# Designs tried in a protein design chat: VH-VL binders against q8is19r433to663. Part 8

Target 1, 231 residues: q8is19r433to663
Amino acid sequence: GSNIIAQQITIIDNEMLMAIPPSQFLHKSFSKESKSPQFHDMVSKFNEWARWTSSEILSKEKLVERVVTLSFFIDLAKSCVELGNYNAANAIVGGLNHSSISRLKLTWERLSTKVTQDYDRLLSLFDLSMNYKNYRDEIKSTKAKIIPYLGLFPKDLIAIEEGNDNFTNNNLINTEKFRLLYQTIKKIQSYQQPLFTFKTSEPIKQYLKNISNGLSEEKDFHSISHKLEPR
Key: E = the ipSAE of ESMFold2; O = the ipSAE of OpenDDE; V2 = 0.75 times the mean of E and O plus 0.25 times the DockQ between their complexes.

## First folded at step 1 (VH-VL)

Design o9 (framework fv_ontamalimab)
Fold by ESMFold2-Fast, scan of step 1:
Structure o9 (fold): chain C 231 residues (1-231), chain A 125 residues (1-125), chain B 112 residues (1-112)
Amino acid sequence: as target 1 above (231 residues)
Amino acid sequence: QVQLVQSGAEVKKPGASVKVSCKASGYTFTSYGINWVRQAPGQGLEWMGWISAYNGNTNYAQKVQGRVTMTADTSTSTAYMDLRSLRSDDTAVYYCARDLYYDILTGYSYGMDVWGQGTTVTVSS
Amino acid sequence: DIVMTQTPLSLSVTPGQPASISCKSSQSLLHSDGKTYLYWYLQKPGQPPQLLIYEVSNRFSGVPDRFSGSGSGTDFTLKISRVEAEDVGIYYCMQSIQLPYTFGQGTKVEIK
């Protein structure tokens, strides 16, 4: 079920997170793939999780199968949150919230009340309003090992870097700017810890590592969506 | 549960030194900074300084610069504040408080979210 | 150093009535990251300070919804919609946009 798959996704995401050297977060190295290959590997995988979600739903010509698949991915995202994997959970929610999926009204209206409530909670958790307030509050309140949403790293680091001068008015080093950068880098490093609670299922892990094979291209999503459920 | 437990009350003579301890439990000690804040009888809160439990970097308030030393022992998850050349105006309750590092996922911390119970330091002749 | 100024310094309120405390900073607490680094603490008699509100308007875990924070830039307000006996103590605003962290002088809240 979805819980075993969520565990394998979390193993993959954690291995990728741990492989990122801290230097890839310095001096905006993350903005160039050549300077931050491990960071961009994880960005690529995040995008694959989202595309996999949309592609699988769109591959189902029969309404009943689309409803089952949509329900599966909502449950998968919920399982990822329960395991502390906010990165994959947000990627899956992104795939579910893609305009080609959200427009499938016949599919959405056939979800059970329970699954609809689970999706509403996920949308609330990953709501972009107030700089991801709900998500930031939830992460702050947890004591467990987590895999954070990778996309906020560059945003927060750029805000610190560009919001503060390197030198004060007296041409002295701005210690507050470097304190904030130091704290941010050290917090990123604090998330790079091994998992102790999940067992590897090699067949499932191998499938998930190679999911890009056979997926529909994002540029085709709207065309497929409109063929399944015309406007 | 996250807790900071401080050492007991101290009575010192002017010119002496005092070393207050702050033992952390329930979290990864090296992931957070520790602030020291004091409060003189009937007065408000005054920030004294900060130490990183990760690398030992410190920043001290100008008023106590040169008289204070903050340290952290990662093997016992304990922070220390050593204040020298004590004067009568150093009489205060001294608090340690956890300063969460800037968390890229949770954003900037709540400032000082977890406080020790306080250590009363009395400087009298 | 950033100077934090609270008004009033003392409030006596009838139980169930609202209370409002103002906090002004000598310079803007708005960071380029879009966040405002302003916090509210309550110190009950004989206890250490406890965090009530972080980043202007966010209630800390376990804080009752009768507490609310608002404001921007240099002007901030803490409101208690209906004061209860357990709310008695001294309230402090604090900034953490730059070192040293600085506190307001405190506002004492008492029941009439």
Scores: ipSAE 0.000, ipTM 0.393, lowest interface PAE 16.7, mean pLDDT 83

Design r1 (framework fv_romlusevimab; at its last look DockQ between E and O 0.02; V2 from the best seeds 0.00; counts 0 for: pae O 13.6 > 2, placed apart)
Fold by OpenDDE, look of step 2:
Structure r1 (fold): chain C 231 residues (1-231), chain A 125 residues (1-125), chain B 108 residues (1-108)
Amino acid sequence: as target 1 above (231 residues)
Amino acid sequence: QVQLVQSGSELKKPGASVKVSCKASGYTFTSYAMNWVRQAPGQGLEWMGWINTNTGNPTYAQGFTGRFVFSLDTSVSTASLQISSLKAEDTAVYYCARDLYYDFWSGYSYGMDVWGQGTTVTVSS
Amino acid sequence: SYVLTQPPSVSVAPGKTARITCGGNNIGSKSVHWYQQKPGQAPVLVIYYDSDRPSGIPERFSGSNSGNTATLTISGVEAGDEADYYCQVWDSSSDHVVFGGGTKLTVL
């Protein structure tokens, strides 16, 4: 089921998160791959989760199988959220929200009401409106170990870096700016902790690490989608 | 504390209507589907359907269409079951139950982990 | 419609192991949940997702599911375990929740 998969995904994501030196979040280092290889590795994996989601759904020629697969990934995203892995959850949601997937009306219409409800909650959680307010509220309230959505860190850090001068009008160090930056970095470091609740399934983990093998390319998604459900 | 509290017992005449309420507390009401389960005297559990607490969309089990209506008042975290044109065979205990269940490829799931205390509806001439 | 079949009754002596079966076509491919219901009380979830225990449920309760049969196992049965037990699944084809007919466990 999605539970075991979610656990292994979370293990993988957490390992990647832990591997990112805090220095890669400083001085906009994350904007350059050469200066932040571990950060970009995790970003790549994020994109891979999304692509995997869309690719697997589109690989199902039969409507019933497609519905089952769609349901699985919704459940998987939900499971990730339950485990505190918001990064992978959002990646999966991204794959689900891909235009090639969202257009599959026959498939979506066949989802159970319960699964639809779960999906709606996921959409709400990762709603972009108000700068991811729902997501931010969610992670703010949690005391458990989580894997945050990595994509917001660069955004937040850039906002601080660019929104504040290094020096005040009186040529004094802008301590508030640096306080904000270090607070953010410290928060990131707080997430870089080992997982204590999951047992590694090496076969599944290795499979997921190499999940890109056999996936369709994004450029082909729409073509495949139209073949599945012409409109 | 997570709990569901249902309205009190009802005694009705045939042809009358009844509305059973189920108030949720201790959790986000709209985050979990709400099931309705019926149990006639000395009988087993019978699923009546469930309602999407986010969208308000109900799904009725076969045999529970028409006279049975699920509704929500999200402002007070309450789900309701209305039964119209009551019949003697409607005599039963009615339960609301929170559902955490996934579909066929489900991961972590609790099923119906929280139940109301039940509401006895008696239909008698 | 999907159907779950339970034995109407199971009897067990105190301290012994009770096994309650739930039959269904390819039920092993589904997630089975189990409920305990004592007289005059609401059902209580005792096993979810085939074999997982909710918080507060004793380790004496366990579940398995494969092929066409799910099983609720209660080891070291106590007098307090006497109750009706229901298995439950969700059927994707009909989008219906399905309960078994229930099994009355009697502790002799």
Scores: ipSAE 0.000, ipTM 0.504, lowest interface PAE 13.6, mean pLDDT 90
Fold by ESMFold2-Fast, scan of step 1:
Structure r1 (fold): chain C 231 residues (1-231), chain A 125 residues (1-125), chain B 108 residues (1-108)
Amino acid sequence: as target 1 above (231 residues)
Amino acid sequence: QVQLVQSGSELKKPGASVKVSCKASGYTFTSYAMNWVRQAPGQGLEWMGWINTNTGNPTYAQGFTGRFVFSLDTSVSTASLQISSLKAEDTAVYYCARDLYYDFWSGYSYGMDVWGQGTTVTVSS
Amino acid sequence: SYVLTQPPSVSVAPGKTARITCGGNNIGSKSVHWYQQKPGQAPVLVIYYDSDRPSGIPERFSGSNSGNTATLTISGVEAGDEADYYCQVWDSSSDHVVFGGGTKLTVL
């Protein structure tokens, strides 16, 4: 099952990505939800994928079921990477790495060696050190259709704006700054393409689109975690 | 009510160590990064770094590596700053401050909306 | 390293408008946050993302940011507005938070 679910997640993420107007990446519009509603819909959905991951694991009072669920989400994140969906994979890894989940030592100790190795590879891939070097290297080496982690585009656009003046020291337009901004926006647009190889499962897609309706609020995660494994 | 409550003032001799704690309440501790900011007597605000409360990974500003250590105890929603081998120059008010962003999406410090009351650390012989 | 420059002091008469500037190379491309600090107290966020106000901050406080200068504007200044004011940005190139040196606002 994780592959079918990963496919539906990817369909949803791609539909949301394609809905973002390029203007929402201009003039720091992405920094304000009121100026970038479609961009922030995708931010909200990223947070829902993460919260869903943590909430599902914490909903399992029985240790055996909690181990199965943890293993499932590790496999799901791996499947998302294999399908080129780095956005959802990163969100799921975020949910797995939440302190309310990472503290569940009894649960983590019961994972198979293979699943533990899969998780270690995912942590390495999405390691933020050196400005997401591992992730950026992975993206550069792939030629397949991908959904990138969109959180790096605001960072890159801000870095270009900060590192480059609008005018040179001679009061001439800085063409290099505008070239870099244009290239980044065109790169984003290059990812906004239809999916041709995935089949829709309407029941699963609808469940995932409305996933927020049944999730625990994050403020409760710490309390639930300590009831499951008090230590 | 969202609050950050810091430990009480400390008077230490040079060469000692100190641990300043910052207890969070009223929000999900791991959803917001925690910043550390110091202010020497009569001086401005100086950013020391931040810790990712979800991953536990600290980032230190230049000049705050080595003797300064950021840590977490998520079981009590507490961030801590330890300063070893104290010097007179470490005399300051130390603040913890919560980042504006509270989601899994963000990876950098945007601003600080909630501040602890400050912990005065005085280093004198 | 990125540097923010503030005047060390600004004086204003009660009821008038105070303007506190924050200078930085191409600061208009960054998001500026402003903090108020009264003696013996922790800083309080008064403006975030250039011009937005947190709940509880009166409409007298406003912000702008363009070119090389961000400005905190306090209209109808009250004696209770006397404080140190700090601007702050996040510098993406270094992944570091940068504060201005602070401005002491004196209400005559």
Scores: ipSAE 0.019, ipTM 0.489, lowest interface PAE 5.9, mean pLDDT 84
Fold by ESMFold2, look of step 2:
Structure r1 (fold): chain C 231 residues (1-231), chain A 125 residues (1-125), chain B 108 residues (1-108)
Amino acid sequence: as target 1 above (231 residues)
Amino acid sequence: QVQLVQSGSELKKPGASVKVSCKASGYTFTSYAMNWVRQAPGQGLEWMGWINTNTGNPTYAQGFTGRFVFSLDTSVSTASLQISSLKAEDTAVYYCARDLYYDFWSGYSYGMDVWGQGTTVTVSS
Amino acid sequence: SYVLTQPPSVSVAPGKTARITCGGNNIGSKSVHWYQQKPGQAPVLVIYYDSDRPSGIPERFSGSNSGNTATLTISGVEAGDEADYYCQVWDSSSDHVVFGGGTKLTVL
């Protein structure tokens, strides 16, 4: 099942989250890979989760296999949300929304009503409108262990940095700016907690850690998609 | 090998429409945002907006909401700018430029590292 | 409505150092990109993220950004460096890209 794979993805994502030093979120370090290597490792894995999703669906030449695979990834994203792993869930939704996947009408129309409703809820959760309002409301009201969507922290930290001077008009340190930065960093650190809930499956974990080695490249997705479902 | 090739220059009358195309090659089209930048004769660079090539969602700069429409055809790695109800003040060189984002989800600019050659749109009677 | 201010022109003798400034409120918190545009050509990225150089840009080009001022520095200026130079940021509050007005560098 999807739950077991979601647990292993969550173990992998949490290990990467735990490895990010707080300094990589300061002074716009996260925007330069040389100053934020652990942060960018996790961003890179986010993109691998998304690419994995798209590539696996496109690898299924038979329609019924493609529908099963599409359904599996929707269930996987749902399982990630249930486990509090919003980072991987958003990555998988990103892979499902890739233009090469969203155009597969024959595949999408074969989904059960339940799976379609699950997908619609996931789309709504990660909708970017109103500064990710649905996502932000979700994580305020949810479970004790969260692996948040990492991409939102750079946005928040940039907004604080750009909206506040380092010094007031009297050349005093702007304590409100540094309070806001501190609160954001403390929020990030509150997510950096050990994960002891799930049993590690070493074979599955190793497969997931090495996933990019066998995947189709994104440059090929368009060609494969049109071969599968011409329109 | 990374290139942005734009459609040829256009001469139009006021009130007409024009579509400027920008064909990308040598990279994964959906991994980079596409900016549109205008430069009127003798003037500086003016950002018109960008389009997320992964989702197709555009962002328009102030003053470019309405007559200006960004669109994509990802099957041929092409971004397009359509300008309707052309006015003389629309006379300019229009550039497409790839923004080096690390992904859509961050929305952060890494600089416009590859530019199209520009398309001159001239609006005159 | 974030604004970037550049001097309209800068003149330097060959072999000397040119400094082109880009002023903005708290610009030091933003990532600044610099473009070179020669007459009749598209802009070329010469500095990104304050101080990083794209492949193929000479080491003579460097950048800095702190406080309210970003600076593009061109050492050992050559006649081939004559161009218009634009700074650019992304402003998170408006979700907009902003260009400076441009600076014409003249090598005399």
Scores: ipSAE 0.011, ipTM 0.585, lowest interface PAE 9.2, mean pLDDT 85
ESMFold2 (binder alone), look of step 2: mean pLDDT 92; pTM 0.944

Design r10 (framework fv_romlusevimab)
Fold by ESMFold2-Fast, scan of step 1:
Structure r10 (fold): chain C 231 residues (1-231), chain A 119 residues (1-119), chain B 108 residues (1-108)
Amino acid sequence: as target 1 above (231 residues)
Amino acid sequence: QVQLVQSGSELKKPGASVKVSCKASGYTFTSYAMNWVRQAPGQGLEWMGWINTNTGNPTYAQGFTGRFVFSLDTSVSTASLQISSLKAEDTAVYYCAREGWYDEYFDYWGQGTTVTVSS
Amino acid sequence: SYVLTQPPSVSVAPGKTARITCGGNNIGSYSVHWYQQKPGQAPVLVIYYDSDRPSGIPERFSGSNSGNTATLTISGVEAGDEADYYCQVWDSSSDHYVFGGGTKLTVL
C-alpha cells in the first residue's frame, strides 16, 4: 500500500509547489505568513506529514502494531524518494527521527534488517551536515521531475544574502550576490511544473489533505512516548 | 571578481608525475564544486571529474581513475590535479572550472595549464 | 555512454544569423549549456540551461532545445564571434558531464 499513498502525497505536494508565486521567495517574504501564504501552506503541510508520521506510530499501544506502523512509514519515505518527492520523504524521516519516536528502543530493535538498512540510507540521504551534501548530490544526478525539499530554498537565499556583501571591497556593486539570488529563484521555478504521471485516488487524496484532523499535538508526543516505553 | 589562476606549463618525460594547481579568489571557495576538463592538441573538451570543495571528496570520470588524483587545500583556496606515470597521450591543456551554484554548467574557467609529455 | 554530435564547422556572413546544432538522443529532456572558445583562451559560458544568458553575453546569443536537437543561435554575427562552440549536458544515467565535439564558426 505505501506506493499508492506516496503517489497521492506527491500529487498534493506538486499542486502546492506549483501554487507558490516566485515573489514569495523575494525580499524575505517567506518570513511572514501574510506575505507568503502559499509558501506557508506548503510548510504547514510538510509539518503535517512529519506530525502524522509521529502521531500514527504513537497511537499504537501494542508493540507488534507499532513495529508494523514504523516499518510502513520507512517504506513510505522510500517510496516518496523513488517517485522523486524529496520534500515529503524528508518530512516523514523528520517524524521518524523525532525524539519521541527515536527513543522507542523496543520498537526499533524489532524491525527487519532490510527495513533498518532502508532507514539508515534515508537518514544518510537527509543528513543535514555539510549543508545537506548527500541530498544535494542525489538531486544533482537526476533529470527526472522532482519535488525538492522546500526548506533549503529559504536557507540558501538567506545564506546568499548574509554571506555576500552588497558591495565588493572596491565599493562596486557585488554582481555575484545578485546573480546567485536570481539563479536561486530560477531554479525554484524550474521545479514548478505539472506532474501528471499518477492516477488520482480521490478517497486517499482527501484523507491525506485532511490528516490534521485527529492528530496528536506535538507537545503531547514525549508524554505518550514515555507511557508506551518507559525510559 | 571571481578568478581561477592555474600553475605554469610543464614538460615531463614518460613515467614522471605532474601536479597542476588552481587557485580561486573572489568567492567562498567551499560553496562551489571544482571540475577538471582536459583538451588534447587539436581536440575537443573532455570532462575528467570533480571535487567537492567542502568535503574534499573527489569523483572521477571513467578513464581517469587510478593515475589521476584530485585534492584541495582550503586554507589557500586551491584545488590540485596530480597525474602519475605520465604517458604521451596525457599531453593536453588541463582546465579547472567552477561549477555554477545550481550545478551542471561551468561559469568560470582557469586559463589552462599545458602539460607536454615527450621523450 | 551518451554522445553529443555537432557539425565540425559552420560559415556565416557578417550581420547574418548563425545556427549551431547539438544532436543527442532525446536531448530535449536534458539541460544544454554552451561555451565559446577562442584560440589560446579558456572556454567562456555563453548559454546555460538551454536558453539563459550569463551577465555580459550579448542578446544576439540565444538557445533552444527540443526533441533530438539543441541549437545555439547567434544573430547579427560579428567578426569577434569567430570561435569554437561546445554544447554540454549532465547525463544522470552515467553520472557524467558530456561535451559535444565542437563547432568552428567562421565569419567570412
Scores: ipSAE 0.000, ipTM 0.459, lowest interface PAE 15.4, mean pLDDT 85

